# Designs tried in a protein design chat: VH-VL binders against Large ribosomal subunit protein bL9 (rplI). Part 3

Target 1, 148 residues: Large ribosomal subunit protein bL9 (rplI), of Lachnospira eligens (c4z4q1)
Amino acid sequence: MDVILLEDVKTLGKKGQIVKINDGYARNYVLPKKLGIEATAKNLNDLKLARKREEKEAAEELAAAKELAAKIKECTVTVSMKTGEGGRTFGTVSTKEVAEEAKKQLGLDIDKKKMKLDVPIKALGNYIIQIKLHKDVTAELTVKVVEK
Below, E stands for the ipSAE of ESMFold2; O stands for the ipSAE of OpenDDE; V2 stands for 0.75 times the mean of E and O plus 0.25 times the DockQ between their complexes.

## First folded at step 2 (VH-VL)

Design i2 (framework fv_sibeprenlimab; at its last look DockQ between E and O 0.55; V2 from the best seeds 0.00; counts 0 for: pae E 5.9 > 2)
Fold by ESMFold2-Fast, scan of step 2:
Structure i2 (fold): chain C 148 residues (1-148), chain A 120 residues (1-120), chain B 111 residues (1-111)
Amino acid sequence: as target 1 above (148 residues)
Amino acid sequence: QVQLVQSGAEVKKPGASVKVSCKASGYTFTDYYIHWVRQATGQGLEWMGWINPNSGGTNYAQKFQGRVTMTADKSISTVYMELSSLRSEDTAVYFCAREGDYYGTYFDYWGQGTLVTVSS
Amino acid sequence: EIVMTQSPATLSVSPGERATLSCRASQSVDYSGYSYLHWYQQKPGQAPRLLIYDASTRATGIPARFSGSGSRTEFTLTISSLQSEDFAVYYCQQYNNWPYTFGGGTKVEIK
């Protein structure tokens, strides 16, 4: 019997694969345990439609992430640091502070855990923060540090 | 531009087989499913089946199972539909059609049609 | 199989008038918020032409006078101001269930 696997089955194959197996094994194990379904014309067509629907959703998520990344690249978040003797700054600007200012100034709700700094923000100037929006999409946000 | 060009009209006797071709151009042949739809003179559209040109996988409507065979030749971007054991009721125009963009489920481009006449 | 029923079988309309075509499915053709229902136009001696897909999205190059609506089992194709080139047969098709099925068609002809 040809069977469409609904889950990875170590001895048979991967989820979504069509495998030819012994009728007894199919009827006594694979089908009753919902590990697969018979590869009828209807079920093969249903699998095709399900794959198209899932891939469309994935493509829409990727496109949305890319569009957001393009918008973020044009944005600047301004953060203030107090300067001391000789113009030296104290402390660092954290990803938490940048996330709070991005929300206040740009309306962007960014998870600080997805932010990565190339260099620590310890002085006045411009910095680029990388933001992982998607498995395949990283945005670059400009952070402008000014004197308070 | 996208085109599907079908082979010319055929006249067959009952019991014979016919093989209609559909040559694709203007897009990546292996990225789109091709469907076959027929239409008897003055009647409506009837879906026959689809073929995935990439895998060679096929799917046929129950009515045609056992009589229809769909194949694809990647080297010339051509899909074939062969119908055997022809009856007078098989007299129809046979169309090939492409299934949408990558995520679409609609037939966006159609071949011009091939008239198959089954007559004694 | 899902049976698609189109009504009327023939619709007689004058140029400039509105045409409303109905398509009914024997069971729902919706899945996860989408209606898998498409409309095609066929003129004598020609292949069908895609008009509307996913119930309401107009295909590329199709004039704005064509619009589609509906969900689940009841669908409508509307031609707001019929032009001479619109006299044709119109077919609905469901894409939710195997086997894919078409309606019997509505012929739009001159009154």
Scores: ipSAE 0.308, ipTM 0.695, lowest interface PAE 3.3, mean pLDDT 88
Fold by ESMFold2, look of step 3:
Structure i2 (fold): chain C 148 residues (1-148), chain A 120 residues (1-120), chain B 111 residues (1-111)
Amino acid sequence: as target 1 above (148 residues)
Amino acid sequence: QVQLVQSGAEVKKPGASVKVSCKASGYTFTDYYIHWVRQATGQGLEWMGWINPNSGGTNYAQKFQGRVTMTADKSISTVYMELSSLRSEDTAVYFCAREGDYYGTYFDYWGQGTLVTVSS
Amino acid sequence: EIVMTQSPATLSVSPGERATLSCRASQSVDYSGYSYLHWYQQKPGQAPRLLIYDASTRATGIPARFSGSGSRTEFTLTISSLQSEDFAVYYCQQYNNWPYTFGGGTKVEIK
């Protein structure tokens, strides 16, 4: 039986390789354990189509992330801090607060775990926060911190 | 600008072999499958198989198993199709065709065709 | 093997009129929500040219008068206002299973 490996299998070969194995081994172990599938014309074509679909979806996801990053680069989120005697600020501006204001002001749903703040925001001013939109795309969001 | 340029017409006797070349240019050769499709005069199109130029992997229509061999030479961006044990019914125009961009499933660019005539 | 049947074999149409070409597959050519059915145009002495892919998407540079529709086993190519350069043979082709197969073609000729 010719079998397409769905994962690397030390004794048989590498993922995607077609290997010849005896029918009993295929039917009793390799196929039921989903280590491979029979190398029929339909199965080979289905895998090819699935790969092409995945590549298309990945390319679209990357392109969308790049477009969003370009839009975010031109955006500013305004966050307020309370100041007290002598103009001192109290507390810090967190990624949670920035994410909430980004949603409110810009309609962006950003996972705060994707935001990177190099140092805590403790003072008024302008800051750049990095947002990981995709494994290969990082956006830069301007955060303007003003007095409440 | 994507181009596929095929070798010239061939005249062969029954029982001989023919090897048709298809030189690719204007794109990254190893990123795209090349298919071979033939057309007898006044007839429809018949798919013969494909080659992945990156790995050298091939797939042949059952009708041609044992008679067709496809190879690729990455150094000159060229695919070859060899058909052996020729018969009169193998007389046709042979096209190479590129499978679409890296996620397409159609044939977007075609060679000009190579007429192979099999006669005694 | 998936058999592709085109009808009519020949279609006589006046310039400016609508042409409708049919393609039927013996088995579904859909996989994972997509129709792997493509249309090509071939003029005498030339290689085929891609017109429509995935049943309904026009290839780059193809005029809007060409449209495709259908799914699974039944597909249609429509030329909404036939131009002089559109008189050719049209083939449907499936990519859902080996061997990849073409229909027998529909010749569109001047009435």
Scores: ipSAE 0.138, ipTM 0.675, lowest interface PAE 5.9, mean pLDDT 88
Fold by OpenDDE, look of step 3:
Structure i2 (fold): chain C 148 residues (1-148), chain A 120 residues (1-120), chain B 111 residues (1-111)
Amino acid sequence: as target 1 above (148 residues)
Amino acid sequence: QVQLVQSGAEVKKPGASVKVSCKASGYTFTDYYIHWVRQATGQGLEWMGWINPNSGGTNYAQKFQGRVTMTADKSISTVYMELSSLRSEDTAVYFCAREGDYYGTYFDYWGQGTLVTVSS
Amino acid sequence: EIVMTQSPATLSVSPGERATLSCRASQSVDYSGYSYLHWYQQKPGQAPRLLIYDASTRATGIPARFSGSGSRTEFTLTISSLQSEDFAVYYCQQYNNWPYTFGGGTKVEIK
């Protein structure tokens, strides 16, 4: 019997793979446990459609990420820091603060967990924060740190 | 430009087989599924099946199971549809059609059609 | 299988008039925000030509007078102002469920 695997099965193969197995093994183990389904014409076509749908969604997500990255690149988020004598700054600018200000100033909902700072922000000036929007898309957000 | 060019008209006797070719050009042959659709004279369209030119995978309508075979030759960007045990009711124009774009689920390009006449 | 029913079988329309074609599916052809319903035009002696895909998107090169609407089980193809070259047979087709099926077609002829 030809079976489409619904998940990774160590002894059979990977999810989505079509495997030929003994009918007894299929009927007594694989199918009842929903580890796979019979490779009927309908099921094969359903698999085909599912794959195409997934790929389309992935492509749309990628495109959306790229578009967002392009927008972010043109934006600047301003964050204020308290300063003392001689222009010395107190504390650090956190990704949380940047995310909050991004929301307030730009209306962008950015997950702080997706932000990466190469160095801690402890001084006034301009910084570039990397934001991982997609596995293949990283945005560059300019953060301007000014005196409070 | 995308083109699907089919082989010429065929005349067959009942019980014989016919093999129609569909040569693709103007795009990456292996990136798109090819479907076959037939149309009897004065009748509607009937879907027969599809082939993945890249993997050679096929899927046929139940009506044609055991009687139709679709194959692909990558070297010449050609898909074939063979129909065996021909009957008079198989008399029709047979079309090959490309399945949309990479994510498409429609037929965006069609061959010109191949008339297959089955008569004693 | 999903049965596609087109109505009317024949539609007589004068040039310049609006043509409305209906396509009904025996069950929903929608999935995840898409309607897997497509429209084709076929002229005598020619292969079908894609007009509308995903219920409402015009294919490349298709005039604006062609429009598609609908969802789930009810779909409509509209030709706002019929031109001489529009007299043809129109087919709807679903691609949601195997096997893929076509409607019986609507012949648009000159009144």
Scores: ipSAE 0.434, ipTM 0.789, lowest interface PAE 1.2, mean pLDDT 93
ESMFold2 (binder alone), look of step 3: mean pLDDT 91; pTM 0.927

Design i3 (framework fv_sibeprenlimab)
Fold by ESMFold2-Fast, scan of step 2:
Structure i3 (fold): chain C 148 residues (1-148), chain A 124 residues (1-124), chain B 111 residues (1-111)
Amino acid sequence: as target 1 above (148 residues)
Amino acid sequence: QVQLVQSGAEVKKPGASVKVSCKASGYTFTGYYIHWVRQATGQGLEWMGWINPNSGGTNYAQKFQGRVTMTADKSISTVYMELSSLRSEDTAVYFCARDLEYSTSWGYYGMDVWGQGTLVTVSS
Amino acid sequence: EIVMTQSPATLSVSPGERATLSCRASQSVDYSGYSYLHWYQQKPGQAPRLLIYGASTRATGIPARFSGSGSRTEFTLTISSLQSEDFAVYYCQQYNNWPLTFGGGTKVEIK
């Protein structure tokens, strides 16, 4: 049967393509896993309308991500750590703590799971955290770690 | 005497939740992060996440996100790891481990004190 | 995530011989001149034990026959003059990026 792929499938084709595949493969694999749907007139029209809406939303999300990344680049979040004699620090500064301070200090709601540290924050100093805001947009947030 | 003591073995049915405890003693509880690492029988080590007992801050491995919750109770120097929607593949020994203390501005991040492990068996 | 690969999976050696274990990272675990890599030893039925941190620093109480070396993506744990108590599984672990990841382990067993 003909199926419309809902996502890229390595052996079949790319999202949005209509591919002719074996009925058994379609019914036992592609359709149950929601990798595609039957290529009926109704399904083609529904996907066309959904795709137009998705493209508009995707463009707006990309623009918003770029704007937020530009704002984040100009910002610094300050986080404190306790130190002992000799300047030794205790524990690490987590991405959760950075996210909480970013919200508190800058009004930025950032998913901690989207944060990547080039090095674990285990000492006082300045750090750059990469934040994946979008598949095509990564922001750089400056984190300043000071003595508590 | 620095030690981490974990709760006893658990047997759970698929779909249930399990909550393992790890009680710290002999050091300043709020000064060290606690990691959770699991190991299926005959398999390697798998990092699940860590918690900062001072702030309650956590970081979970993506594989466990949405199913794992780590918490700390400062009043009894105990951390907890709760895993929900249990499957047979979650059968493993679960370890808590204390993060290595820093000695320089670059520090080190590893696990120097470990709990004895808690066997969680998921079976119907 | 950083993928850690250990080789060999099993290493058969005789007591008194030198054992060399390899750990490879899919990307660099070094930053500012330091390697963020730990080595652990695990015996059957026991929790892991920290051996080496920062690629080359022995943890407290670890015998001098254990040494670590390497940088960036290639690391080695060496056990000189292997003793009977050294037969165990050894794991490397990176802590430069999140999530923390372990290698699959190398089992050191009697030849």
Scores: ipSAE 0.000, ipTM 0.452, lowest interface PAE 26.6, mean pLDDT 82

Design i4 (framework fv_sibeprenlimab)
Fold by ESMFold2-Fast, scan of step 2:
Structure i4 (fold): chain C 148 residues (1-148), chain A 120 residues (1-120), chain B 111 residues (1-111)
Amino acid sequence: as target 1 above (148 residues)
Amino acid sequence: QVQLVQSGAEVKKPGASVKVSCKASGYTFTSYDIHWVRQATGQGLEWMGWMNPNSGNTNYAQKFQGRVTMTADKSISTVYMELSSLRSEDTAVYFCARGYYDVLTGYDYWGQGTLVTVSS
Amino acid sequence: EIVMTQSPATLSVSPGERATLSCRASQSVSYYGDSYLHWYQQKPGQAPRLLIYGASTRATGIPARFSGSGSRTEFTLTISSLQSEDFAVYYCQQYNNWPYTFGGGTKVEIK
């Protein structure tokens, strides 16, 4: 009997998989315990519809992430640093500070934990910070560091 | 080039059984389901059931359960539909049609049809 | 089972005219934005031919004059400028709920 698993079953497979098992095992154990359902045309169609809904949601999330990344690429966040004699800067601009200024200046709610800053920002100038919006989408935010 | 080619016309007496074949070519046989649809003379289309050639799984419309059996022979890419205890009301053209898991695509290829005549 | 009702049973139209065919389901055949409703064309002595799938998508090779619309329980097939080869019987099919069911057909004939 072909069965669609409703949850992970250690000896059979993962939730959502279609597995071929002995008819007796299916009818006496798997089906009565709601671990799976028979892979009838109706149940396979229901599984397909559920997968389509998940695929549509995933595609919409990916599209939204790409749209947000395109918007972020056009934006610049300005952050101030204290300077001393000879143009020397003090301190380091943090991802927390960049996130706060992005929200304040651009209305963008960016998770600081998703920001990648390979080199500490210790001098005036323009920097590009990578932001992981989705497993397949990384945005680039321009940060302009100016004298306070 | 995708093709579904069915066996030739059959004439049967009431109470007999008929077995119609549908030979697939031009695609991966096990990737698509085969559905059977019949059409009585001058009437509309009636879905009978389907067979999954990969798993051997079948599903029949309730009115045909107990009389219909669908099987597949992967070695020759052929699906069979056997209907038993034939009645005059079973006189119809029987079609096989290709279906995909993505059911939004409909039946994109059909066999040419097999006329089954049940008469005394 | 879902009952599919097509109307009218027969539609008489002249070449070049618009034909509108209706298909109604006894319960919704749409699911999360998709409609599992397909249209087929059948000419005498031939197998059915897929015209429209998913209520509104034209199958490969189908002329632009054929269009489908609708959702949930009410669906329409439109032939914008009927050609001589379009005189045929048209069937709708719901593919959302087992058992899969067809409408009774609409015969499009020359006036």
Scores: ipSAE 0.000, ipTM 0.484, lowest interface PAE 16.6, mean pLDDT 84

Design i5 (framework fv_sibeprenlimab)
Fold by ESMFold2-Fast, scan of step 2:
Order: structure tokens, then sequence, then C-alpha cells
Structure i5 (fold): chain C 148 residues (1-148), chain A 120 residues (1-120), chain B 111 residues (1-111)
């Protein structure tokens, strides 16, 4: 019988593949263990529907990431650093601190592991932090470093 | 560039068998099912069945069960459709068409067709 | 099996005019918000060409003048401004139920 694999099976194939197997093996092992389902017209149509849902969801995730990136580009997070005589700064601003301030000031819950800074923040001024929102979308957040 | 190229026209006697080939190129052969559809002169399209080239699995329309056999040869990216016990009513153009294997049932590329004439 | 009925059998139109073709299924070919119906164009001596899939989605390379609509059992293919290359036979096909079935076709010919 033809069976649609619901998960990867080492000897048969990968999830989503249709494989022809012995009827006994299908009925006694593959189907009862929910490793696959019979490739009936109904089940093939259900897979088609599931594939369309997956594609739609992926498109919506991409669109949402692009919308969030556009919003982030218009935002600025302000972080303070201690300064001495002549404007000398002490320490660096970490991505952890930027994430905490983004949450406090903008309501944005950003994973610090998704943040990339091209140069360490060691001085007062404006910086752009890149935030990976999606495999195809990187946002740019402006960080304004001011004297404490 | 995707192509499905079919074998040439055949003339057969009633009771004989015919085997039509469909050679695929320009894509991964095992990612697509091949369906067979025929068209008698002046009539519409009639679905005959499909074959999964990866597994060898087949599904035939009830009208053709017992007379049709579909096979695939992965080494040359070719699908075959054999129809036995031919009658004059089997005179038709036979088309192969590809369909993506995971739930998309669009016949996006078709072979050029093979005319099979059954006459004494 | 689901019987697909197309009407009219022949439609005579002039270039630049609108053509509307009907396809009726003997039972619903829609499930969970999707309509599993395709439209094909066939010119003499050629294989069918996919025009519209899933009732309303235009296939790659198909001009915007072709559109599809409908659900359940009633479907329409519309050609908004017929061009000389559009004179052909058009077939609808359902793929919701086994066996897959085609309509008898509508021939669009020049008036």
Amino acid sequence: as target 1 above (148 residues)
Amino acid sequence: QVQLVQSGAEVKKPGASVKVSCKASGYTFTDYYIHWVRQATGQGLEWMGWINPNSGGTNYAQKFQGRVTMTADKSISTVYMELSSLRSEDTAVYFCARVYRSGWYTFDYWGQGTLVTVSS
Amino acid sequence: EIVMTQSPATLSVSPGERATLSCRASQSVSSSGYSYLHWYQQKPGQAPRLLIYDASTRATGIPARFSGSGSRTEFTLTISSLQSEDFAVYYCQQYNNWPYTFGGGTKVEIK
C-alpha cells in the first residue's frame, strides 16, 4: 500500500514522502505506530491543505517581521554611561542592557542573542544595532548613548 | 528547463497492447508524480491514473484497472504507460503530466501527447 | 465519481469582448475553505495548458485578463478582453475526489 510518512523513518524515507510498502508491514507497524497514514484521496487532500496553511503562515511571518522591522527603524533607545572630565566614558554598553532598555522604553521584548553590534559601544553618541527578526529580515535599532 | 517528451504515434490491432513512454528532464524526477490523461477524437480529457516515480506506487481510475500498468525507470527519468486488450474506443491522444508530490495537484507541465490508433 | 458539466459547449465572441465560461460539479469540490478546481486551455494539436488553479489562482505566465471564481459546485472562468490567441477549448477539472474528473469543455471561437 502507499503510505504518507508522518515523520522520518530511517528505512523508508523522510516526513511527507509517499512510499510503497508491504500491506502487512503497513497494517502491523507503520499505521499503528502513527509513522504514516494510508495515501488515500482524503489524506492527500488533507496534506495539500496543510501545505497551503504552512505556506500562508510562512508568508504571514515574513510580513510580520518586515512590519516590525519598519517600526523598530523609527525607534530610539536611550542608554546612559558615566563620564569623567573631558567626556571620558567608563565601560561599555552591552546588548543585555540595550534589550532591557528597549523593553522599558519601547515595550519591545528583543532577544539579546539576535542583536549584533559592529563596534563596541564605548563612547557617547548614536549607534545602530542590527536585530535578526527572520532569516530574511534584519531590523536596525538606533541606540542613543547619553551622559549619566 | 522542464520538459516531458513522449514516444511517437502507434497503430495497434484490437486486442494488442501499447506502451507509451514519457521522458522527464529539467527537474528532480523523483519529486513529482506523473499522471496520464487521454483524449479521444472530439472528446474531452479523461484521467487514467498516476505513478510515484520514487516509490513505484500507482493509482488507476477504476475504468482502466486490470488493463493499465504504469512503471518508472529512474535511471533514465522515464515513465511508461501500458494499456492492454485494446479496443477501437481506446483510439486517443495520451498525455503525461507532472504533479508535485506533496499535496499540490496542478498539472503544470504536460508532454506533447502520443496518438494511439486502434484499427484492424 | 464527480461529474463536471461545462456550459455553453460553444461560445462565439469577437476580439476585445468578454467571455464567461461555466463549470458545475455534481457535488461540492470545496473543503476547508479551498476549492480544488483547475482550468486548462487547449489549442488544436497541443497539450492542455494550466490557466487557473484552486478556482482563482492564476498560473505562472498567464495574462491578467484570465480570472476564475466560484466555490462548492459553481465555477466561472472569465476572459475580460479576448485576444486572437485565446480562441481555444477550455476545460475545468476537479481534484477534490478520486477519480479526478474533467468537464466536457467549452470551445471559444471567433464570431
Scores: ipSAE 0.000, ipTM 0.456, lowest interface PAE 17.0, mean pLDDT 83

Design i6 (framework fv_sibeprenlimab)
Fold by ESMFold2-Fast, scan of step 2:
Structure i6 (fold): chain C 148 residues (1-148), chain A 123 residues (1-123), chain B 111 residues (1-111)
Amino acid sequence: as target 1 above (148 residues)
Amino acid sequence: QVQLVQSGAEVKKPGASVKVSCKASGYTFTDYYIHWVRQATGQGLEWMGWINPNSGGTNYAQKFQGRVTMTADKSISTVYMELSSLRSEDTAVYFCARDEIYYYDSTGYSDYWGQGTLVTVSS
Amino acid sequence: EIVMTQSPATLSVSPGERATLSCRASQSVDYSGYSYLHWYQQKPGQAPRLLIYDASTRATGIPARFSGSGSRTEFTLTISSLQSEDFAVYYCQQYNSWPYTFGGGTKVEIK
């Protein structure tokens, strides 16, 4: 039977390929495991439409991520940190705290788990936090740490 | 008010299929994944998969791959979970739960759950 | 799949006392400095209720007596002064890897 592979299968081929395989193997393994579907006219058309929808959604997500990244680059979030004698700081500014302040100050709902710092924020000053908005888009948010 | 309202209890014969619905209200339907989690009597929680109502994309636990199908109807803000080739061990309460979408990831946690649907598989 | 193990299976506690619940993952559930672990409470006949997300963040409306801690593979849920409404089953869940997996649950019951 002709089968459209929904993912890579080592001995059969790559995702998206149409392969001719034994009917028994198709019915007992490939189809039940959702590794592929029978290459009927209906299934081919359904996958074509699904792929076009996925491409459009992916392009829209990429475009939205790029637009959001451009907006974030123009923004600054202010976070306070406790200080002691001689200007020493205590603790670390967490990405969770930055996310809370970004929501409060900029109306941006940023997932703290997508934030990355090359060095911990342990002192007053200006920092750039990288925010992974998309696999191909990383935004840079300026964080200004001031004395509490 | 955010609500997820599920369809009523079902009794099925072994080998049959069941389709459970989960109707969302009080929020933007396409901004949240819907997870399906089941719980057999006296047992713990078992994750079955999620659906993205915006794209129709799904991700199923391997144990249910080939037997479960999740679909969404945006016009009525309803998600469906269909489980086929039912066995007695599929007797469980099935829950839907929302999880906020953020581009190609989600928060991973569910702040609102449906009330559950008891599916009994018996001859 | 990541296997989540909770202990003890049953914990008997008197009202007003502290309850400490453990959750162990078969491999790390941390990524980029975050612990991808949540805690849920379930009472008989009810759906689960989110208590703690990302190991230590209390969900909206959850009383301050609930707190979460831990990282990598070892996590703890603490109820500082147990109240009558806290008698329930508690589940931990990892979301670092698909499939998402739950622990077997810890039943907190009155002594």
Scores: ipSAE 0.000, ipTM 0.469, lowest interface PAE 20.0, mean pLDDT 84

Design i7 (framework fv_sibeprenlimab)
Fold by ESMFold2-Fast, scan of step 2:
Parts: sequence; C-alpha cells; structure tokens
Structure i7 (fold): chain C 148 residues (1-148), chain A 120 residues (1-120), chain B 111 residues (1-111)
Amino acid sequence: as target 1 above (148 residues)
Amino acid sequence: QVQLVQSGAEVKKPGASVKVSCKASGYTFTDYYIHWVRQATGQGLEWMGWINPNSGGTNYAQKFQGRVTMTADKSISTVYMELSSLRSEDTAVYFCARTDWYEGYGMDVWGQGTLVTVSS
Amino acid sequence: EIVMTQSPATLSVSPGERATLSCRASQSVDYSGYSYLHWYQQKPGQAPRLLIYDASTRATGIPARFSGSGSRTEFTLTISSLQSEDFAVYYCQQYDNWPLTFGGGTKVEIK
C-alpha cells in the first residue's frame, strides 16, 4: 500500500512523503495511529489543495508586508524634542514614542519591539528607523525630529 | 489496446434521466480515475466530475450537484454517468476519459463520445 | 473557479508555417514547481487527444513539432511546422483546482 506520511516516522520517511509499505503494517499500525493516510487520488489531491492554501496564505502575508513596507517608506512621522540654550536637546526619542506618533499621525499600528535604532535619537533632524514586518520584509520609516 | 468504449446515442424528453456507460479495457480498471466531460454542438469542453473506480469516491462540478451520479462496476470494468431532470441545454456529446488524477498526467485515453439529445 | 482564456479564437496558417496559441489562466496554476496545465487537440466528430501535460511534456506518440511552454498564468502551445493533419481545435485545461476548466479553444484552419 502506498501511504502519505502525516508526520516524520523514523523508519519510513519524512512528513509529506509517499512510501510503499506492507498492507498489514499500514492497516495495523500506520493508519490507526494517524501516522499516515492511504495515498488514494482523493487524499493526494486533498493534500495538494491544503498545501496550496498554505502557500497562498503565506504569499498573501508576504505581499501584505511588502505593501505595508512600501506605504511606510513614503511616510514621515514627526516627533517633538525640547531644546534649551544653545540648541541643546533634552532626552532621546524612543521606539515607543515613535510607535505612538505613527499611530496618531499615520494610522499605522507598528510593534515598537520590531523597530531598530542603531543609535539613539538625541538631536533634531531626520532619521530612518527600520521596522521588521516579516522575516523577509523590513520597512524604513522616516522620523523627523523638530523643536517642541 | 487501452480503450474506453461508450454506450450509444440517446434521445430523451425534458425531465427524463439518461445513464451513459463507459467500458474500460486493456489496463487495470482500478488504477485510473474516470472523468466525464460534455460538449454542446460547436461549443467547448465542460467538466462534470470524476469517479475513482477503486473506492467509488466521486467529485462533481457544482453546476451538476443534485443531478449527476457517477458509479462504477468493477466486475465488468464499467463506469456510469447518470444525469437527471434533463433540459434542452443538456443536449451535448458526453465523453468519459481516464487519468492518473493524483499524478496529474492528463486525460490520455478518451471514449468515443455519446450524443444525448433532449427534445420534446 | 479558474477561468481559462484562449487567443486567438481562430488562427489561419499555411502548411509548413509556425502556429503559436495562447492560453491565460485567471490565477496561477503552478504548484511546487509544476504547472497543472494540459493541452488537447480535437478534430471534428472525434474525442479530444492529449498533446501536452505539465505545460511542456509531450504525451506518448505526439510529434516533436508540438511544444508547450509558460508558467503561472501564461502558457503557449507551438506547432513548429504545421502539417495537414494538425488543422483542428486546440484546448488548454487546468487542474490546479476544482472544478477542472477548459479554455474556449483555438481553431487552427488553413489560410
């Protein structure tokens, strides 16, 4: 009997493989324990459709992340920083503050933990903050720091 | 010689049922799926569904749900396609064709076709 | 349902010339490196005949002048040196998803 493995089985093969095994072993062990299913055309087609659905969902997530990254790249969030005598700034702009302003000004709900700042924002000017939206997609948000 | 041989032409009145047969020879009947595809005069091909002769499992196109029934008789290597509640729009040539569906190698052997005419 | 669109509806070609037939799917019919797309030839009064499966693999007994190419949504059937026996209607068919669907066909006729 040919069987589609539903999980890795040390002696037979890896999940998703089609293996030829003795009918008795299939009926008495593999099938009852849900380690595999008979490789009928219906079951193979069902597996193919399930994998297609997973691939489509993964592709849609990647596409959504890329679309959001493209939108973020065209946006600028403005953050105010207090200045003193001589143009000295006080404090730093945090990723939390950037996330709050991005939501307020741009309607973007960005996870502050996914933001990367290699150097603290301690002065007025323009900065690029990197945001990891997906394992394969990093967005760049422009942060404009102005005097409060 | 691998062949699929279908039953002869049928003339039916609206509301009747028709049952077309497809007899396989020259290969192991239970190793292949049988599809049914119809074609109205001068029109394209329209898929109706498939049957797995080994299990009796079937899959029908939504358009034919409730009207089509596919069955297989292993003892005579024959598949049947029954279409009920016939309408004039069901006038077409009905073909059976085999495929190793799960491998996806196409419909490599076809029956000769059965003309079903629905008229008053 | 996946819609298959073939163009042109009719193609007039002289014997010995090259014919190129197009088939477009409304969504990708590729999965795991394979294109779930077949090509069939049908002559008047006859059942369809399988020409190409997996978009580019010739079926048994099909002459080398027939070739298929393409991926995802755009596919082409090419007949390199058309012979008198090749005048027929050609259909593409996807089976990436149910229901199985065919294109409307391209009639290849003598110019």
Scores: ipSAE 0.000, ipTM 0.476, lowest interface PAE 15.8, mean pLDDT 84

